VH-VL binders against Type II restriction enzyme TaqI (taqIR). Designs and how they scored, part 31

Target 1, 262 residues: Type II restriction enzyme TaqI (taqIR), of Thermus aquaticus (p14386)
Amino acid sequence: ASTQAQKALETFERFLASLDLESYQQKYRPIKTVEQDLPRELNPLPDLYEHYWKALEDNPSFLGFEEFFDHWWEKRLRPLDEFIRKYFWGCSYAFVRLGLEARLYRTAVSIWTQFHFCYRWNASCELPLEAAPELDAQGIDALIHTSGSSTGIQIKKETYRSEAKSENRFLRKQRGTALIEIPYTLQTPEELEEKAKRARVNGETYRLWAKVAHHLDRLENGFVIFRESYVKSIELFLQKNAPTLSGLIRWDRVAQEALTAP
Key: E = the ipSAE of ESMFold2; O = the ipSAE of OpenDDE; V2 = 0.75 times the mean of E and O plus 0.25 times the DockQ between their complexes.

## First folded at step 20 (VH-VL; framework fv_masavibart)

Design z1 (from w6 with light chain Y93W; at its last look DockQ between E and O 0.71; V2 from the best seeds 0.00; counts 0 for: pae E 4.5 > 2)
Fold by ESMFold2, look of step 20:
Structure z1 (fold): chain C 262 residues (1-262), chain A 121 residues (1-121), chain B 110 residues (1-110)
Amino acid sequence: as target 1 above (262 residues)
Amino acid sequence: QVQLVESGGGVVQPGRSLRLSCAASGFTFDYYGMYWVRQAPGKGLEWVAVISYDGSNKYYADSVKGRFTISRDNSKNTLYLQMNSLRTEDTAVYYCARDLYWNSEYYFDYWGQGTLVTVSS
Amino acid sequence: QSALTQPASVSGSPGQSITISCTGTSSDVGGYNYVSWYQQHPGKAPKLMIYEVSDRPEGVSNRFSGSKSGNTASLTISGLQSEDEADYYCQSWTSSSTDVFGGGTKLTVL
């Protein structure tokens, strides 16, 4: 828990708290998002890391979303023109721009959430964490280094629709390594416990999600973040288990075995 | 693309058994609860059975309890409905459906094309 | 379906807005926000159009909106188009931890 890491976390949390989430929701709710696969040249991940993953900077600053989107757009005028001509031949550029803006906003919120885990990890934990756009492109939100091994993590929202086409290439190529799912939910423990009472088959599952929710917090604007207890629980789990972990460690095992309060 | 494909329907006599299958693809099958819902000819929708993502819990509509068994094989991405002691009122198109979220029981997000079961002599 | 009441049919002309009602009790529609709407074209499987009273899944047109007041949920379709001609079913959780469906409403686009 270094002083630099604590300041980076505090600065990033102030950035997250400064977001007017309600205004963005209102702006993008009526907008049809662009759903076509983006070619490699339009991938926003390198830009998201450049502007929002600044763990090594002394007192970093973070772009607002609009400025981030303008930078992403302006760096890619030619490939954007090619993409729009190929898939949107009858649409105005303004229409397509707004659709891409809505899509990139949702991506940014997801990435900001995973970066909060990483900033919290650096501030609270001793095991080194590595995050890079190249890892993220392979389905590795961060890599955590233990004695003689490394373990990947994926931060996953409860409402995320897990698609087979998002299969992790890293695990296919690196035999004997592990990838741990880090679940989060926007529901409160109280909401989840109420659902458990009414469940036909998911009572135990709702209670497990309530355990997850107890390790989360909300900023004043409603942005959900990871408590210190979350990252410390995962660190302890890795310190005890890393030599024996392999393959995908699913969210429910992580919640059952790592998130039990000591 | 998420796909759910039912099979195993057909014409059978009352009192006989059938086993329906639902092949799932395009998503991580064992994260989701799964359902059977049926629709009698010319009638509305009727929920039949639900099974948790890991298969550990099952729940049935009163009309089929004791006669039908829902199950899943997560290694084969397949959902099953064993229908015993079939009655003419079980005649329907049977759909398999996927939960909207990992732990939501409230909404039927994706539906298969359905398979017709006709119970008649 | 016997538990939720929908009108048997509704009609409208292209471009108009129409509303389909779904009336239950305090033990289902009135007691919970776990209400959904399904569109079913002839010979096809139902498609989820609205969940949690008013939310739309990805890919569903914003011409479809949902609401509820008391024991009655409503599906509104604005800017009616010929492709909207289908059967529409509401569904709700009940206090008995079961699903109940409405009897369905046939929408005819004139």
Scores: ipSAE 0.317, ipTM 0.710, lowest interface PAE 4.5, mean pLDDT 86
Fold by OpenDDE, look of step 20:
Structure z1 (fold): chain C 262 residues (1-262), chain A 121 residues (1-121), chain B 110 residues (1-110)
Amino acid sequence: as target 1 above (262 residues)
Amino acid sequence: QVQLVESGGGVVQPGRSLRLSCAASGFTFDYYGMYWVRQAPGKGLEWVAVISYDGSNKYYADSVKGRFTISRDNSKNTLYLQMNSLRTEDTAVYYCARDLYWNSEYYFDYWGQGTLVTVSS
Amino acid sequence: QSALTQPASVSGSPGQSITISCTGTSSDVGGYNYVSWYQQHPGKAPKLMIYEVSDRPEGVSNRFSGSKSGNTASLTISGLQSEDEADYYCQSWTSSSTDVFGGGTKLTVL
C-alpha cells in the first residue's frame, strides 16, 4: 500500500462523511420521474469517474453532489434537449431537472460505494485493481488482477433486484473469467440477526448477511463503507481461488468463503 | 420484461388434487423468493405459501398447511404448488408472485395473471 | 382471520386527491414499517404501488404516496385520474410472522 493510496482513501472518506444523506434522502427519495435509461450522451458514469476516481492524484478533491450535478447539467445541456423531447414531451424544465437530479444522486451514491471499495482496496491490498467507465459498461465495478488471470467484481446490495438480463456482459465478452459478487448491506449485524429470528424462509441468509456486515463500517452521517478486513478477506480469497474461479461467483459463496469472520 | 405465467387451474371435486405451475422469465429466477397468493371470487387477497430463492425453506398459511406443497425448479424457472385434499374454500384465482427483494418476504412486486381453481361437487 | 380495516369504497373527481386508510393494531401496522399497497383493476392481477409504508417501486406514478400514523396507514392518490379506478388492498406483517391483508377499497372516479 502506497502513501498516496492511503491519502486518497482518507480524503474520499472525508468527502463521504461530509454528505448530508438525510437531506438528500428526503429530497430525492420521493422523486422517481426519470427511470428510463439515459442516452449515451447523458450517461453520468464518465463524469463520475472524472470527478471522483482520482486514485493517482496526490491531493485529490471531490465535488459536492450539487456542484457535480450542476457541472453535469451544463456539460450535457444539448444532449438533454433531445432527451427531453423524446421522453418528457410537454414537461417543464424544472420538473425534468429535478427528476434527473434524483436519478443522478442515486447513481452517484452507488458509484461512491463502488469507489470506496476500490480506494480501500488500493490502500490495503497488493493485487492491482482496475476501474474505468468502460468496465462499468460491461457490468462490472472493477477488475482485480491475479497471477495469470483477472477477476471482475460487482457490488451487490442486500436489496438487489435482478435486471432483465440473460447474461452478464462481462462474462459474455471474456469467456473463462470470473465475476464475483461483493455483498453490501446498510444494516447492522444486530439488525440482521433480529430479522433472522423473524424470517420465514431466509433466516440463515440473514445470518450470512450479518457476517458480511461485520466487515462494514458506518460513518457518522450513516454512509456505509468497507473495512480493511473486507478487502483483505477478498484478496485472500482471490489469492487462494482465482485460478480455479470461472463464471459468476454469487455473493453467498463469497460471504461464506471469504467473509465468515469479523 | 418480468413475466409470470400460471397454469394448471381447473375444476376439481373436493378431496382431489391439483398441481399449479408458474413459468417465470425476464429475471434471474433463483435470486428471488416466490409466493403463491390466492383470491376467492369477489373476495380479498390471501397469501398461501412462500419459498426461498434456493428452495431450501418453505412456509405456509395455516389454511393450507399440511395440504399444499410449494416447490421450485430453478433450472426450469418454474414455481409449483401441489394442492392436495382440496376443499370448496380453496376455490380461488391463484397468483404466483415474486418477492420484491430476494429476502424481503413481505412484498410482491410482480404477479402473474392467475389461474382459476374451482373446487365443487 | 385477522384483517386490516379499510373503507369499503371511496370516490373522487378527476384532479382531486383522495386517501384510503388501513387500520390495524400495534401487532401489525403499528408495530412495523412493513406496509404495502396493491392496486387491482377488474380481472387483472394486483400491482404493487407502495411498500415499506411510503416507498414506490419503479414505474409507479408519484401521484401515489403512503404514510403511517399510529396503527393506521394511508394511501394518498393525488391528481386523480380515470385509470386510478380500481380496488386497493393494504398489506402488513404481524408479530406472529404472518401476512395480513385489508379487505380492499373500491375507488370510483366520478
Scores: ipSAE 0.527, ipTM 0.803, lowest interface PAE 1.3, mean pLDDT 90
ESMFold2 (binder alone), look of step 20: mean pLDDT 92; pTM 0.924

Design z3 (from x7 with light chain T94A S95G; at its last look DockQ between E and O 0.73; V2 from the best seeds 0.00; counts 0 for: pae E 2.5 > 2)
Fold by ESMFold2, look of step 20:
Structure z3 (fold): chain C 262 residues (1-262), chain A 121 residues (1-121), chain B 110 residues (1-110)
Amino acid sequence: as target 1 above (262 residues)
Amino acid sequence: QVQLVESGGGVVQPGRSLRLSCAASGFDFDYYGMYWVRQAPGKGLEWVAVISYDGRNKYYADSVKGRFTISRDNSKNTLYLQMNSLRTEDTAVYYCARDLYWNSEYYFDYWGQGTLVTVSS
Amino acid sequence: QSALTQPASVSGSPGQSITISCTGTSSDVGGYNYVSWYQQHPGKAPKLMIYEVSDRPEGVSNRFSGSKSGNTASLTISGLQSEDEADYYCQSYAGSSTDVFGGGTKLTVL
């Protein structure tokens, strides 16, 4: 809740609003050519935190995606050469570069979304929040500290498609701790209410998502961000419940107990 | 690898019962709604029943309502179909299928290989 | 009737584009954007190729595209290949928490 945090949030929102999302979607959506698991040396998360998580800086600035990708690529020429030779022998470097660019763009959008939550939290809430690539390695997007405990958070998109069973290292390493799922949707409340009317079994679920969507905003370019009411509702939920929270607190409980009030 | 494996099919006489199982692996089963869809020999597809991710809500095609019961055990990653009062028109390959996204309906992105149920006098 | 109308068969040569139609009514295909297409090879389970009229799930070739005009949905397969030979079914939401499937179209690659 400081002037620095408010300025960081405003600057980050200007960055998000500057993205030509439609152009990026047209460029990258048809490109799914690099689907292998990336080795540790090619993990973009440290670079994403370095360039986009600047909560403690006066007058922060944020790289455009293309400049970010060039920086990531240039720092990793040797590991990239090894990866390309191992999995893409016979393909041009331009083909593989575009595939990685498309993949990293999708990762960046996810990370920018979780960073907006964190910037909004710092600007609006009292409980301290910690975000770092080391926490991401444990399977959490941020850690929120209460008086006698800490709670992990993880942004969960409504359209998530599971191709493998999830594992959460944070819960495994920290027995008796809690992880809450922070629900996030690109759909409007109106779209979700219409789906609720047509649902066989998900009517109540779609209406719950519509309540979540009321706490989200859409920038002019279409990027969906968290309203102040969102983070304040989560903070109140934690202040009320943290002493008894343990394990995974799923998105629907979070939505029901925190996000159904105005 | 997402995998769905049906079992419990067979040949039975009209009026009898069968219980189908669908073992799921390779994904977060308890986030997904699940379906039974059937295909009579030489015919097209027909949805049969659907159950929400948490098992709280169920819905049936009119042709099976009152006779079939869908259920799930999320601790065992298993979907079930209890089929009572079977009729010859229930003869089909029965598939279990998963919702496309954990919060979607009407789209079946992964299917099992099916189990044959034959109801004949 | 509750079934969507598809041609019984279509055929094409490798490299060509073909289109499979799926005709319903204003109460299903024409009234909603909940149309999907499934591919089924002999002896195999169906595979989702297109959902919500024109969207493609991960892992489905961009040679497959979907569209809708009025009460008719269409699946277009460009650059036809031998492995595309299969049965194709359309499906649409049909109101009152129901859906309907088409009767299927057998695609033969010549």
Scores: ipSAE 0.526, ipTM 0.773, lowest interface PAE 2.5, mean pLDDT 88
Fold by OpenDDE, look of step 20:
Structure z3 (fold): chain C 262 residues (1-262), chain A 121 residues (1-121), chain B 110 residues (1-110)
Amino acid sequence: as target 1 above (262 residues)
Amino acid sequence: QVQLVESGGGVVQPGRSLRLSCAASGFDFDYYGMYWVRQAPGKGLEWVAVISYDGRNKYYADSVKGRFTISRDNSKNTLYLQMNSLRTEDTAVYYCARDLYWNSEYYFDYWGQGTLVTVSS
Amino acid sequence: QSALTQPASVSGSPGQSITISCTGTSSDVGGYNYVSWYQQHPGKAPKLMIYEVSDRPEGVSNRFSGSKSGNTASLTISGLQSEDEADYYCQSYAGSSTDVFGGGTKLTVL
């Protein structure tokens, strides 16, 4: 692990710790007014990478969410205006802005979680990791390079929901490659064990999630991040199995084979 | 778009058997727990059965336990309900429903349009 | 299995706010925050409107809100519209047993 990678991780974690998650939750959780697909010009991913993926910088700084949103709003004003005229005819800018702000916040939280995994990986692991907006466009969060192959990773949250079924673009384009799901939960091991006791059909599943949760940490503000043990366990898993991996490797297999021990 | 389409309903005599199917599309079927919920004509909703995402675990309402069997074929994106020893009180529209989250067991976010089962002499 | 208690019917005029109550026990509504509400139009399948007492799924109007106090959950519909006329069912997790539904409430928009 390079000194630069460790510094980047520490700085990013300080940023995550500075977020007032409670206030943001109160403000944005009830707001679900913008559900339309954003036009290409309004996709926040490139901007999120620009401002929050700084793995190669010696002294990275990260914008607060409000600052980021303001920047995005101004930068994308023209495309936004067309979007508003098309999908929100008759609505006020304030109404639309708040809706988009809420949507972008949820997106940002998701991408920050993804980035933390990547920052942690760079700081703790030896296998090279690649992250880029173009990979996200293919349906993966990052690419990990192993001897003779590359493996895609995708964070799967406990609250995962699918509203459209399609073949993963990455797997479609990259024949013979593997995509592994990285399980992620906001619940503590204790909470999950309690749920397991009350579960009708998902008792074992909740216990498996509890094992996963032991590899996660919670910042003071409640933001859940990946422990070093998490990424090292995944790295070991890949080092052992990457040559034989193909297709989609589901979260439960990853959890059981890589994350069973704290 | 998420779609659930029930089939297999009809008119049967008491004591007979019937098998319902629910064809799922538009989502990762093998990630979600699935449910059967029924509604007698002019009555409210009644929970019937649940099956885990992998089909390994099942749970039933007391009213159907021992008579009904819930199952699934993830390779076919299909949910089933085998109904044996049918009774007149089993007369209802049967809905298949999807779990809100893949492991929540608490809520039904998508429903089919239902299939009518009539048990009469 | 005891059903949750709902009023048989409620009514309101367009633009008004109405509330539907759902009363259970300490083993269901009062014991957990796993209360949901479903809307059902005649001849149609139920639609999830509220989950976890107060959360809305995507696509559900912000005119619908949920709350809970003690063993009673409440669904509030503000700015009542003609399209809101339907049956409404509450549901709650009931431990290791089966889920419990309310008896349903018919909402009439006058």
Scores: ipSAE 0.587, ipTM 0.819, lowest interface PAE 1.1, mean pLDDT 90
ESMFold2 (binder alone), look of step 20: mean pLDDT 91; pTM 0.914

Design z4 (from w6 with heavy chain D54S; at its last look DockQ between E and O 0.68; V2 from the best seeds 0.00; counts 0 for: pae E 3.2 > 2)
Fold by OpenDDE, look of step 20:
Structure z4 (fold): chain C 262 residues (1-262), chain A 121 residues (1-121), chain B 110 residues (1-110)
Amino acid sequence: as target 1 above (262 residues)
Amino acid sequence: QVQLVESGGGVVQPGRSLRLSCAASGFTFDYYGMYWVRQAPGKGLEWVAVISYSGSNKYYADSVKGRFTISRDNSKNTLYLQMNSLRTEDTAVYYCARDLYWNSEYYFDYWGQGTLVTVSS
Amino acid sequence: QSALTQPASVSGSPGQSITISCTGTSSDVGGYNYVSWYQQHPGKAPKLMIYEVSDRPEGVSNRFSGSKSGNTASLTISGLQSEDEADYYCQSYTSSSTDVFGGGTKLTVL
């Protein structure tokens, strides 16, 4: 692990720790006015990468969410006007802004989680990791390069929704490649074990999640991040199996084969 | 969009059998647990059965245990309810429903429009 | 059977706020945060309105909110509208219960 990667991770974690998640939750949780897919011009991913994916910088700084949102708003104002006319006829800009703010926050949190995985990976693992907005557009969060192959990763949250999802573009375009689901949960191992005890049909599933949860850590503000053991386990899994992996490797297999031990 | 469409309902005599189907679309079917919930005419909701995403685990309400069988064919995105030894009290609209989350057992976020099963002599 | 108790009916005028209660026991509503609420219009399938006591699914109006105190969960509908007229069911999960739904509440908008 390079000193630079470690510093980037530490700085990013400090950023994550600085977030007032409770306040954001209170503010944005009730706001679901913008549920439509954002047009390409309003997609915040490029901007999120610009401001929060700084793996190559020696002393990275990260914008607060409010500052980021303001930046995004100003930068994307023109396309926003068309969007508002199309989807929010008669609504005020203030109303739309708040809706978009909430949407972007949720997106940002998801991306920050993804970036933490990537920062952790760079700090702790030897296999090269590639992250870019273009990869996200293909439905993957990052590429991990192994000898002779590349494996896509996608963080799969416990609260994942698969409505109206198309076949993964990455897998369609990249024959012979694998996409592994990286399970992610906000629940503690203890909570999951309790759920397992009460489960009717998903007891073993909750137990698997409990195993996953052992590889996660919680910052003081409640932000859940990946432990070193998580990425190292995944790396080991890939080192052993990558040449034989093809297609979608579901989270439960990853959990069972890579994350079974703390 | 997520869609659930029940079929197979009808009028049957007590003691007879009926098989319900639920065709699912608009989501990855094999990620989600599925449920049957029924509602007698003018009455409340009663969950009937649940099946895990893989179909490996099943659970039934006591009222139907031993008589009903829940199953699924993930290759066909279809949920089934085999109802044997039907009773008059089984008369209800039968809904298929999906778990809110792919590993949840607590909440039903999508419902079909239901299919009516009438058990009468 | 762990029966959840709901009022048979509630009513309110447009613009008002109404609350529907769901009372269980310490082994269900009082013990866990696995409370959900469903809205059902006549002849329609139920719709999930609230889960985990107070969370809203996507697409559900923020006029709907949920809370819990002791063994009683509550659904509050603010700014009552005519379209809110429906039956509402609470649900609470227990591993030992085969009946997880309340009896339902008919909401009339006057």
Scores: ipSAE 0.533, ipTM 0.804, lowest interface PAE 1.2, mean pLDDT 90
Fold by ESMFold2, look of step 20:
Structure z4 (fold): chain C 262 residues (1-262), chain A 121 residues (1-121), chain B 110 residues (1-110)
Amino acid sequence: as target 1 above (262 residues)
Amino acid sequence: QVQLVESGGGVVQPGRSLRLSCAASGFTFDYYGMYWVRQAPGKGLEWVAVISYSGSNKYYADSVKGRFTISRDNSKNTLYLQMNSLRTEDTAVYYCARDLYWNSEYYFDYWGQGTLVTVSS
Amino acid sequence: QSALTQPASVSGSPGQSITISCTGTSSDVGGYNYVSWYQQHPGKAPKLMIYEVSDRPEGVSNRFSGSKSGNTASLTISGLQSEDEADYYCQSYTSSSTDVFGGGTKLTVL
């Protein structure tokens, strides 16, 4: 772990804490007007990495979401015009812009969450971590390098609202490396324990999520981040197991073996 | 695309048994708890049973407890309902359903088309 | 098991807003935020319209909204259209670790 990595983490956490999450939630949550798959030319991942993944910079700064979205939009006027003609004939640019803004905000929150894991990893762990938009596009949030092997990680949110497709999971398995699921929840340990008491069939599962939640923290504005104990526990798990890992390593094995050990 | 397809319904006499199946596709089946919900002709919806994602935990409505058994085979992406000691009051369309959240047991976001079970003399 | 109370029927004209009520107790609707609403056209499977009291699944029109006050949940449909004519069911988790459905409300678009 380096002083540069610690400064980057602290600066990124200040950025996350500065977000007015309640205002963004109120503005964007009801807006789901752009549901089409985005063509490659409209992919926000390269821009998200450019503006928010700055692990090698001294004293990095991070754009607010509105400026990020303006930048993304202005770089893509032609492909945006083609997208609007194809899917939104008769709609104003303002209508489509607001829909894309809401959609990209939700993507940004997801990406900021995975970047926090990566910044925390760099600040607290010794094993090298690699994150890139090319990996992200293939469902690998980061690669962690051990002696003689590399292990992919994917953050797996405790709640899931989008349709899961077997094709996506099939593609992950075809990458030929181990992929571990990193469990992540917005619920507090107290909320999860209460759910466990009332559960019909998921009591043990909710208690396991409560253990995961003890390794997460909540910034004052409500943004959920990874504690140092989280990344150090995953590093220890990889140091012990990576040579023998293959295929998809499910969140519940990861949680039980890495996040509940005494 | 998520798809649930029930089968195994039919006409049977009281006291007999039936086994319903629900074939799942388009999602990672063994992440999700699964449900059976039924609807008598011209009537409302009635929850029947739930099973955890691994199949280790099961829970039943009082009206079927002791007579019905929910199970799953995660290697075949299939949910089952074994229905024993059938009564005329069990006559219904039986739906299998999935929760919206893969770690939850509160919301039924995907439903099969249903399979009709008729119990009559 | 207890049933949640819904009106048997409700009607409205195209373009109007209507509200369907779902009344339970402190042991279900009042005690938890595990309320959902389902639309069912004749001969079809139910469709999830609202979950977690007020959230809308992807692909459901924003004309549908949900709320809760005390022991009563409400489904509101704005800009009523002929395709909205269907049966509507509320559902809630209970403190006895069961699910309970309302008896259903037939919505007629005049």
Scores: ipSAE 0.426, ipTM 0.733, lowest interface PAE 3.2, mean pLDDT 86
ESMFold2 (binder alone), look of step 20: mean pLDDT 91; pTM 0.908

